# Designs tried in a protein design chat: VHH binders against q84jc2. Part 243

Target 1, 232 residues: q84jc2
Amino acid sequence: MSKMRNLVEEKFLEFYESWVIQLELYLHQLLIAHNNNTMSETELRHLISKLTTHHKAYYTAKWAAIREDVLAFFGSVWLNPLENACSWLTGWKPSMVFRMVDRLRKSRVVLVEAQVKKLEELRVKTKFDEQKIEREMERYQVAMADRKMVELARLGCHVGGESVMVVEAAVRGLSMGLEKMVKAADCVRLKTLKGILDILTPPQCVEFLAAAATFQVQLRRWGNRRHYVTHS
Key: E = the ipSAE of ESMFold2; O = the ipSAE of OpenDDE; V2 = 0.75 times the mean of E and O plus 0.25 times the DockQ between their complexes.

## First folded at step 15 (VHH)

Design lh23 (framework vhh_8fcz_2; at its last look DockQ between E and O 0.81; V2 from the best seeds 0.00; counts 0 for: pae E 2.5 > 2)
Fold by ESMFold2, look of step 16:
Structure lh23 (fold): chain B 232 residues (1-232), chain A 126 residues (1-126)
Amino acid sequence: as target 1 above (232 residues)
Amino acid sequence: QVQLVESGGGLVQPGGSLRLSCAASGFTFSDHAMSWVRQPPGKGLEWVSGISGSGGQTTYADSVEGRFTIIRDNDKKMVYLQMTSLKTEDTAVYYCARFPYSEMWEYLTSGSFDYEGQGTQVTVSS
């Protein structure tokens, strides 16, 4: 399908390009901090705070944009096709982030038993929250189809200006439901991120944030090296 | 082959200025963000500054912000670090780094930063 960008998409594309470039620069700082055993706890917490603030800024901008056009975040123009293919409700899947923790444990990060237990509790809660959102999305799809059937029946019985009003109401209903679900998914993402950072020690948090940024930067770089085919 | 060559270091008095250069070759320079990293005597690596591939975004460590400026020239494949108001704490070997994307997981797992260049010594002494 032919893709034309609206104002929301153009604005967020500019924001996202700047945001991900800044994430890459923070990644360089994280990689050096990860290798520097002499940083104080205060210095580590300050760096962690910079990263969490950067992530919160993303969601602040995103939530403002979805108020204007939530559909822009389903198949986003600021993401390459690989990034879009990996999305779950407009972002990373919260439960999958624990695989990144697992990978770090296999390499350098040593977790004590209390941390392992808390991470498992968080993993279970995160999965539960995900499944709740997935069930709500299923119910929304059914409810939206029913509303569309009623509105299409009205369109079939009426002609002219009334048909425009029915289509506009259906679009508003779709957008409101999707906005709620996207925000719910983002809240699970933020709660999961905060939970992990609360359980890990400051050096472990730096390593986790470095791994997360590495994954995102690599995904973008790998996907952007390919040529894209557009269809009209 | 990837090569980063740092130069421009030297001995300078506190309050002085110095400009470091880094010549890059063997990779698509404009596609990579670049950083300056330093190693003070007897200490671990300290990140100093970074610049995006296009040059449009820069960041600085708190200890050098307002005193150092990172610049790149993509046509000449160069990165510079303009240092002013130098302090004795700035004494270090300075390296430029690109943090190759295919090797970032090795950096995370090894616990060791592998230099691509020899670095350039900056000594700030009264």
Scores: ipSAE 0.483, ipTM 0.811, lowest interface PAE 2.5, mean pLDDT 82
Fold by ESMFold2-Fast, scan of step 15:
Structure lh23 (fold): chain B 232 residues (1-232), chain A 126 residues (1-126)
Amino acid sequence: as target 1 above (232 residues)
Amino acid sequence: QVQLVESGGGLVQPGGSLRLSCAASGFTFSDHAMSWVRQPPGKGLEWVSGISGSGGQTTYADSVEGRFTIIRDNDKKMVYLQMTSLKTEDTAVYYCARFPYSEMWEYLTSGSFDYEGQGTQVTVSS
């Protein structure tokens, strides 16, 4: 397959472009809601639910795609080079969202001491879970350099029925290992997001989600503008 | 130089229909998502609907879904809000809005949002 994009890549590219456009529309709604102190708690919770559902839809689509071709998510064609450079195991680094949370300490809706304590506990747990996954990825990379894998890669350069079958089985095993690792990282992302939203009040959730979406949309715009580096 | 001009408001009975228009100038219209926002009497700004730059995606507030339709014509640099089955609660000044990327952080940090257009009044009463 000499083409950069296969069927899985093309399908997820179409999905992701649509998903990010929808995120920007939700961001506009969040910005208006953030600046409106007359909204009810029920109205705010419905808006938060829309964003939560939108993020869940991303992981549903991602996990379906990973089942078919996990390697498409390493150096993704639907992300620009800046977005890819900022990726940690095919997505955002969970601990980075606490920088968005820190913004809330300077907002109009102040965090109370009990919330600050719970957020700090969640931050520590998230960091621990990240380090555990990083050790697993390190072990995976070391295993890739194992003598047996090097010999299998050498065999893959030669035509032969038995050697072809052995190489195909090894590649399948490697892909399954990556799939499990990516899903583990995504589970940490979802647990971190849910944890933050459970600690925050509805107005604080709206501000947090607006900050996170603003950063994501801006990062994509900055990376896309790299092609126009001569423009200021 | 950047201008948004709303029109099409008026007095209408409950269950009636109105079509609002927004004429845009001074920026690359097709590169920007557009929204309709409203301010009911005694309340803050309420987001109503949004449409992507290409017009391929739309979204609606729960209170208007199924009753309102947002449309755009990029050649004419227009965005429209087709309103049907109007309710008393839809009474508000309606504004056409855009969110320039350069101002998104300011909207979060300042806690304020200013519209560029004059708005158009919609009054739903018998």
Scores: ipSAE 0.694, ipTM 0.889, lowest interface PAE 1.4, mean pLDDT 85
Fold by OpenDDE, look of step 16:
Structure lh23 (fold): chain B 232 residues (1-232), chain A 126 residues (1-126)
Amino acid sequence: as target 1 above (232 residues)
Amino acid sequence: QVQLVESGGGLVQPGGSLRLSCAASGFTFSDHAMSWVRQPPGKGLEWVSGISGSGGQTTYADSVEGRFTIIRDNDKKMVYLQMTSLKTEDTAVYYCARFPYSEMWEYLTSGSFDYEGQGTQVTVSS
């Protein structure tokens, strides 16, 4: 039986499909730029700016959507199961990007000592922020078994009349907490991304962004093949 | 075997027009975004334009925006680049590229990309 999608899910699915397609086109640009030593710094920075703008657009759309229905993002219908399995609080794990940088360092990317130091500092900070959010999420998940949620569990899905109001109130309370956590996580993502891009040179930024985009695109394609997921 | 065959290049005067074609075979064409890239004399390869697998989305380099149009025909497995208002700086060998998904990471880490086509020469000169 196919799952029913709500309006938020439908709209965001359409957005995300388009967004990912555009990301792939940007990836082509990044891959070419990566091997073009004749590109000026200005040109590279312009390309980087396009990508950062693209990512910002995603979060703008996401945050608008989660205001309407944050729960949609905890069962993201626009993602395949593999993508979902790799998600941390509705997105990529911030600390993961440092692993990507490490992988690139083992290939062509040469970092100076100052960059290495700054990256390590950023890594530590990012880890700390992740843990903080996880603790809050844990606290929230434990605390959710309060009176309102117990009432929700008691009433179940076949509720009418006044009971519906109680259930809705409980769900709203839950959603508000979740929204806060998701936003916090996204802030860490954005800060981490910005931090990395500030440390890397323009050519290194292009390589990093290309790596990230490649990983994202491939993860999606692998997942789709495995589970025969078709999107609009 | 994957094949990309570019054609349509030639000599034109500034302000002129050309239409490039790319014939693709050996892979599921509609599943791949396609790009046009070019290599000017003495310069590195630069990205020109891209089109999504379905053809619903297109993008262009700033240098060609408003002058070039990329289109594709998935039934014929063709990609086209309509070039107008050509400039001397558009002189280059033009390639179509699919950027194989399985090779993207290797390309990124090794720095080597095997372009499957021979390209087509575009020369803009008065």
Scores: ipSAE 0.849, ipTM 0.945, lowest interface PAE 0.5, mean pLDDT 90
ESMFold2 (binder alone), look of step 16: mean pLDDT 83; pTM 0.856

Design lh24 (framework vhh_8fcz_2)
Fold by ESMFold2-Fast, scan of step 15:
Structure lh24 (fold): chain B 232 residues (1-232), chain A 126 residues (1-126)
Amino acid sequence: as target 1 above (232 residues)
Amino acid sequence: QVQLVESGGGLVQPGGSLRLSCAASGFTFSDHAMSWVRQPPGKGLEWVSGISGSGGQTTYADSVEGRFTIIRDNDKKMVYLQMTSLKTEDTAVYYCARFPYSETWEYLTSGSFDYEGQGTQVTVSS
């Protein structure tokens, strides 16, 4: 129902706006920490913990919302068109964060051979898990073109109580399938994030998290303006 | 031209109070989160406090929590740092800062940050 979708969309819009504002405040902390060589390991670990807790809060809220209306996350109203265009199954594409890790290696961050090997192993595993989900999405899309679904769509064009109930049951089934796939994609995202943070030292984690947060904040700003070169 | 001008620093005794001010110009002030950062003598930059564009959310470094309050006045384009129960360890040059705008993809992965202005000196000493 559109009223139920509106409620989920409004509630998550309010949550997401607050969540992104807090991410920007944490980004300021990360960038200052990155430029400060006097912070203790305990202080850096505490800051990293604040960011991981913040990301976990996002997925907790998201999973509650998709249980009510998963379709709200396909073409989300709380995201601008640029953010929506850059999404893969309602969020960031897990393998793409390794491009950010590669950038760290070219900057002032020195990764030891053991870290490089573990990151490459994680990259391969992440890409494999990602491709598995893509195959499941392909199967889902093929199932939507199934003769049975085509027949249900035809029945739904006729005004009648029984055909309406059958179509509603089919739509509910489709939504449950999408919810399962979105959760699977989010699990790959969380495992990839945890894996990277487990491999990196605390100063390297701060730099990585700063890069990730910078990407999210700037992508949102670019999309909200839709004009990347208009300041004079 | 983006400009941030800090003021309000000075010499104060331990346990005293000061209010720092930052005047902003050259950008849509209410669209940006603002932070206070400090640089103690001979040390690197330390993040102190942050406030959202609306002023509805604030956060503080553990070392200043309960002693400092960040507030903003969007109509006046000002951000303030109210400091109480000052300690000798709070001695630093204080800067107000905003997250910098970037037009390049390369910057998205750099993790760089800059702060604005010359700052305002706070000295806590008898």
Scores: ipSAE 0.422, ipTM 0.759, lowest interface PAE 2.9, mean pLDDT 82

Design lh25 (framework vhh_8fcz_2)
Fold by ESMFold2-Fast, scan of step 15:
Structure lh25 (fold): chain B 232 residues (1-232), chain A 126 residues (1-126)
Amino acid sequence: as target 1 above (232 residues)
Amino acid sequence: QVQLVESGGGLVQPGGSLRLSCAASGFTFSDHAMSWVRQPPGKGLEWVSGISGSGGQTTYADSVEGRFTIIRDNDKKMVYLQMTSLKTEDTAVYYCARFPYSELFEYLTSGSFDYEGQGTQVTVSS
């Protein structure tokens, strides 16, 4: 059936469920740390390092999986429909995180002028890199409509060993292009995250990471709750 | 009404062991991750350990890793903290905590949450 999961999807589903559960445990630690003004800079940096390592583990697993099947990441089976609707090239939209930083600044985060300047410079750079990838995706979609779609449509009319191999080769070619774009998008995500953490003080980093994790956990809960509420 | 009741604290010498217990009621226990947090004298709340709803995943603060073990019994609606090789810096009031999804944003902004008990005192002293 079309809903059957392949081996890559099953392995990454198992990984992702475990990863999100661990993120929730780290979120609880971040929330307690955020409300404790007696923690040393060393203690805060160790906690920030745990979160950074956790996010690196996600991209390590993701890049291994997309080498095998990048299409599994478009309409991911491990994400609910709300999470999928909010995704941009298989993950969070890099420029969105600056909206979260702005919200934190208005609530309690006191940023010095030098930090505000560096965050604005990073925001502009991030939007530029994001737009570059969007143009690449547009070119990919147009190219797919021209050559590969016509070729695949023609081959779909014939059932034979040779036709099967040609279709598989064409799908692999399309997948390689998507893999390159997904990795480019993930590089922008990682550069943006690192840039923000480099600009913020350790207490501000904890607050930012707590806000980001809270949003991720809540988005998953809202999507799952909606699905259960609409269950017949 | 959600209720968490901690017990098992006491006075112990350095190098000793204690097992803390938390009895939970008023919610679907197995659906919620649980944490132990502590407040040493003159300090704020410190997160100690967490366990997933199923008990399949645990995590520990660096200061207690290798010495403390968090476990849960979903049938009895209990969370335990097994403490070994206790140090004087482990002296604190220990609280059992649940972070309800509906209050995560509120806790982030206000610092308050309703699903912690009265606490149990652990004193490590020679």
Scores: ipSAE 0.676, ipTM 0.878, lowest interface PAE 1.4, mean pLDDT 84

Design lh26 (framework vhh_8fcz_2)
Fold by ESMFold2-Fast, scan of step 15:
Structure lh26 (fold): chain B 232 residues (1-232), chain A 126 residues (1-126)
Amino acid sequence: as target 1 above (232 residues)
Amino acid sequence: QVQLVESGGGLVQPGGSLRLSCAASGFTFSDHAMSWVRQPPGKGLEWVSGISGSGGQTTYADSVEGRFTIIRDNDKKMVYLQMTSLKTEDTAVYYCARFPYSELYEYLTSGSFDYEGQGTQVTVSS
């Protein structure tokens, strides 16, 4: 059993719990700001900057952690079972954020024709990048069921030092492939988020970020309420 | 059933200090993050500060950062706002608020907030 795996999980659990608590506090600030038409553009931009900095902090911590143990992010101990079930390559599916953008079209926040066009172009690009990663993950999973898995199975019955070293090298290779794919998925997430915020006005950005944070906080709450049912 | 009662407001000179208090009842206090929000004359609601249920995390609006401190006492079911270096721009009715998970969607879509308390008036003038 790897002691390093436990340390990575413990450190990221501590980080994530603190990070989500801070997100909830920022959500309260976003909700008040969303309903206040007297805020200046400068004040709104500063609030948006706080949220983008908060999300960047998450990816900074995540990428440090996956460098050490990417497998900790598949079935994460800091996420409840519902959050884990809703994950796409260790996080939110990039195309899902356009559902939140669609809500802006039905709200008091009016999207102009030029914004609608740019959002549709971004949606298509995001879906294309998403599908590319899905194809790479499929190829990875197919390769796992082929010769590499046969080789690991062949070596698995030997407990000697030489066979242990070979198995460890193979597992490291598999982990490096997963790290690359997770990082690629996170890059699509960050590009999609930045793209949306670049298209929207500051009041629209506040509403979008409030909707996104509301969904994340609610999903965690719903999953935590079902914990007893799952483990009873 | 749920009650929030604010107190501690008053008239104070610029550069002065005040401590606002909020007494909570009717819910499991330690399970809820609490916030202070204010409404200055002729303006909408402004978020001032927030504190997590445990008290381990706090956050502040830029306009009050370094001047205000939010604290809570879960045994007494109280949340406090310690205000220092008060400015004329801090003049407002201050409300203690919680954001129940069941109402987050309503806050996004309705554009209105119902206060659970009466608020406490803070007036900063010379």
Scores: ipSAE 0.654, ipTM 0.871, lowest interface PAE 1.5, mean pLDDT 84

Design lh27 (framework vhh_8fcz_2)
Fold by ESMFold2-Fast, scan of step 15:
Structure lh27 (fold): chain B 232 residues (1-232), chain A 126 residues (1-126)
Amino acid sequence: as target 1 above (232 residues)
Amino acid sequence: QVQLVESGGGLVQPGGSLRLSCAASGFTFSDHAMSWVRQPPGKGLEWVSGISGSGGQTTYADSVEGRFTIIRDNDKKMVYLQMTSLKTEDTAVYYCARFPYSELLEYLTSGSFDYEGQGTQVTVSS
């Protein structure tokens, strides 16, 4: 299994590096589009579609990888320590995107009253779904602690093939539970992203996606600088 | 201290070719993805092409896909845009762009183009 876990990590590392580089290239497109008021709605929607397809590709690859080794996503080797520290259940915290929307509305984006109401409704729903998952994770962690304690006490008597098989089975069971929870969290992320994009106009979508990509790229660069400085 | 100097523009016939160059200085060139953007007469800035810091990944606007090629030389701190099968619609001032990550939020809110270079004029006409 350790060989399979290493292979999953290596494949996803290669995928993620490429995916982030492409995100940065899309960010440049978004920044230019944001500052161009002569683009048609069709052109803007096409750019938005490229970004949503890019994010969907991430979750497609992630879900394939977690089916094989969900633990690789807790403390991921393709993320720097700062990125890992900012993770909520292996990814961005869904409610955080509303802080980006709020920042944009304070800066230049003018939201119609109907949009403000729909965004507030979505924010409340997202926070509810987020808290529901947090309660499920808490229950899972309690169950894991009880099971691990019982298993450790039992294995304290034996060190051999029998104990190895039991530990491997337990780890597989724990991983399956985590996989379900990570997928649930990712579903909230995707629903939240779709919900925001459905509420916003195409120019507002471009600005929102640009802000989101900027924060993601900036966080990665900040974390990478810290790593360099600690070795210099 | 950051400077981007574009060159290589000019007059060309439809179906012709041009190679644009961008000389970069004042920053760690290989750490930054670079883009080519253009401003056609009477329009705003349009994104044309982008290249990753290593040069391993490129992307293109649909209107130029298959006709333009973006290349970089990190040792020389240069970005190039090889343009072929030029159309009248490609007529624009072309700018080499990098986006300073420390100021991206300000860039988003200000709507300024302060981070683009001086530009080079491309005119496609018979």
Scores: ipSAE 0.493, ipTM 0.801, lowest interface PAE 2.8, mean pLDDT 83

Design lh28 (framework vhh_8fcz_2)
Fold by ESMFold2-Fast, scan of step 15:
Structure lh28 (fold): chain B 232 residues (1-232), chain A 126 residues (1-126)
Amino acid sequence: as target 1 above (232 residues)
Amino acid sequence: QVQLVESGGGLVQPGGSLRLSCAASGFTFSDHAMSWVRQPPGKGLEWVSGISGSGGQTTYADSVEGRFTIIRDNDKKMVYLQMTSLKTEDTAVYYCARFPYSELIEYLTSGSFDYEGQGTQVTVSS
């Protein structure tokens, strides 16, 4: 709201507001479908496809934006403080999605043993991929601290074009490294989402997507009003 | 108390047009997305169309896209569904729906939820 000079931030704010409004409209469709036991498998798969296409559109827009300015996604102006507080590497934490999947065990359409085993395998793989990215981010932060110290020392010794070129190269390196890590995290998110949807039946997919969209829409509404109590 | 009142239903011939109205009260109308849902004879509830709080975004079920238009008038607290090229498959009781966001997660675990409107009957037959 107060920092609207960056063009990437302005464009993505406009995109994201529209994208979330559309997600809320899809959520209403998912909730109605969840309570309708007369829908065909074809109809349910088509609805699921609309949601997956909507999420793909988000990542297409995000990856275009981070190519221009990845730092816009750290402390994003289009997210309220509560949404920012719940963020992990510019988005939802992949392993947390399995907390929503666990809810399906007590749903109207119960998971069979084969699905439970595949979901557990996916959970383990997702956690492994998540931890790998966390280790890469730690290495990056350590390297950035060392680089900054070296650059500060060099800037004390040099003036003019050479020092400017060194700083510009370092900033490009930082941005490229962060872009790579954000894309890696987003790939884990997309693989996790696809993996879950591939394991679940169409009615279970509708319930899962409805749960995910509900949490995202509610988190935004709670944060925008600041009338929430955190469970710590 | 939240109240939704649907009207405008009736008997119409295939290929005909009909306009449904929904009058809302008891909440800040412009803050809420609204949907039209329907229940055909012998079937469960089917989502038909949705409109954002501002009216700037709309979404339609594939079966009605190109034939139905959802409109809202925030000053009058009204939602409309303009139906054209009506088919026998459009025969249903039509409901105006607002979802209570505070209880959404509970609805997902209960396996059931209630719509807030009383409905209006649309019959498409020759």
Scores: ipSAE 0.528, ipTM 0.810, lowest interface PAE 2.4, mean pLDDT 82

Design lh29 (framework vhh_8fcz_2)
Fold by ESMFold2-Fast, scan of step 15:
Structure lh29 (fold): chain B 232 residues (1-232), chain A 126 residues (1-126)
Amino acid sequence: as target 1 above (232 residues)
Amino acid sequence: QVQLVESGGGLVQPGGSLRLSCAASGFTFSDHAMSWVRQPPGKGLEWVSGISGSGGQTTYADSVEGRFTIIRDNDKKMVYLQMTSLKTEDTAVYYCARFPYSELMEYLTSGSFDYEGQGTQVTVSS
């Protein structure tokens, strides 16, 4: 563990803890707004904007951090073991948010046929983008087993200035490949979130964001109670 | 058995101040974020302010930012709302709210909301 690696992890841990606490406070606002039929469209749009800005802040901080140390996001110290077990390429699986959208069909605020069609089209596109990234990750994992990587692993066992530089260059290349895949996955997440919010009315957006935040907060609380994670 | 008991409301002139109190019992107080919400005459519930379990983070509705301050005392299991520069638009019944994690799903699906507190009336008039 280098000094720089420790600093990246510590800095993002501090950021993430604060970010999740703020998400819970926004969740309370969403729950109150969801049950208030006298709110104007302008008031609802301001609240939705606060949530979208909050999510953008997460990705801004994340992308700065992965530029420094992408591996910190695989098995993150700021996530509990349950959150880590439920992660897909360092975050939520984009297609899973459509399960939360399905709740809107059973809610007080009814989806119209045109919205249902657009959401299904978005779901299909999201799954396609998701599978494309999964194939890229598969190719990356296969490349780790090729002759070049085996040779570099062998050289790393015989430490010398030149061998150390070659191994460090290879590790940097691997990290850059992971960074590209994580950013691609995050772009699918952001496109999916924007797509859903563009299709939904402001009251439906509030309900959707409340459902998403509820799941995220609950998952964290379940995992922080160790007995939900351990097999015994 | 969760209980929230609000107090401190009353009649005050525009520009005046009031301090609302909420006494909590029946749950691990420091483990839960707390909110103040209000219901003005003829309107639905409006979220006013929130505070994290530790008290380290607070947030406010735009309409009260800079005028209201939320604080908590975890040892006494109290949350407070200090209101200054009160306006006629602040007239409402004020409720202390905890959102139980086990019931968040029910709040999303039922479309109905039961607050754990009795509420305290704040009337701002000249």
Scores: ipSAE 0.616, ipTM 0.840, lowest interface PAE 1.6, mean pLDDT 83

Design lh3 (framework vhh_8fcz_2)
Fold by ESMFold2-Fast, scan of step 15:
Structure lh3 (fold): chain B 232 residues (1-232), chain A 123 residues (1-123)
Amino acid sequence: as target 1 above (232 residues)
Amino acid sequence: QVQLVESGGGLVQPGGSLRLSCAASGFTFSDHAMSWVRQPPGKGLEWVSGISGSGGQTTYADSVEGRFTIIRDNDKKMVYLQMTSLKTEDTAVYYCARFPYSELWEYLTGDYEGQGTQVTVSS
């Protein structure tokens, strides 16, 4: 009935569950900090550093895991269907984060003109980097569907030892290319996050990180409680 | 309705110990991460410690790390804060808090119930 999990999937599932629980605990700290205007810049910067370290820990664990089995990250078993539906190249789409930044402009946090200009420059660069990766992924998908790969897939229908080994070697080669692509996408994510935090003041960083963590935690809760609601 | 009732505060000398308790009702207790937050005289709320719904993960503010321990008992629907090596800087009203699960775009609403429990560390 259930899909059998390999060792990489089991280890990352355990890691991810622990990681998201810790994110929820950090979210509570961010919400308290956001509602406390007596905190020093040093205290706020320390909290922001805890969150950036937590996100870096995720990518460290992810990159170790994709080196062993990158395909585990496409339709991940540790994510519910709603979380998977919101994924772009195994994670969040970098440009979508600017929608959360735009909400800060309308809320209680006021961005000055210089910040707005820098954020727009970063948004343009992020979209350019995204498009470059999307074109490279499209080329990769086309290469996977070429005649050579189709012929190897047909060979895999024969159970004969050597045929199985040849197909496994080809799949491993394709996975290595995919690993590089996923790491490139993650580099854009990390550069985008760092860029935003470098532009924002510490109180604005706290609100931004609280918004991002709230979205992630709430999306997980909604997906886990999936229920069709009537409009009557 | 959600109800959180704090107790265990009091007057204690520097270096002393206190155990705070929080009795929860009106929600599925084990599904929620719980925190202790405090308000020192003349200051805003500051976060002290947090514990996951299962109790398997805890985290602490740097100022209390190694001195405070947060524990929960899901069968009794209780959260505890064991405080040791108390300092005058720990003087505050302590509140038991649950993470506010709000709408996606209304993420910054807080929900703290109860009167809290006063902790005074002096002389």
Scores: ipSAE 0.458, ipTM 0.780, lowest interface PAE 2.8, mean pLDDT 82

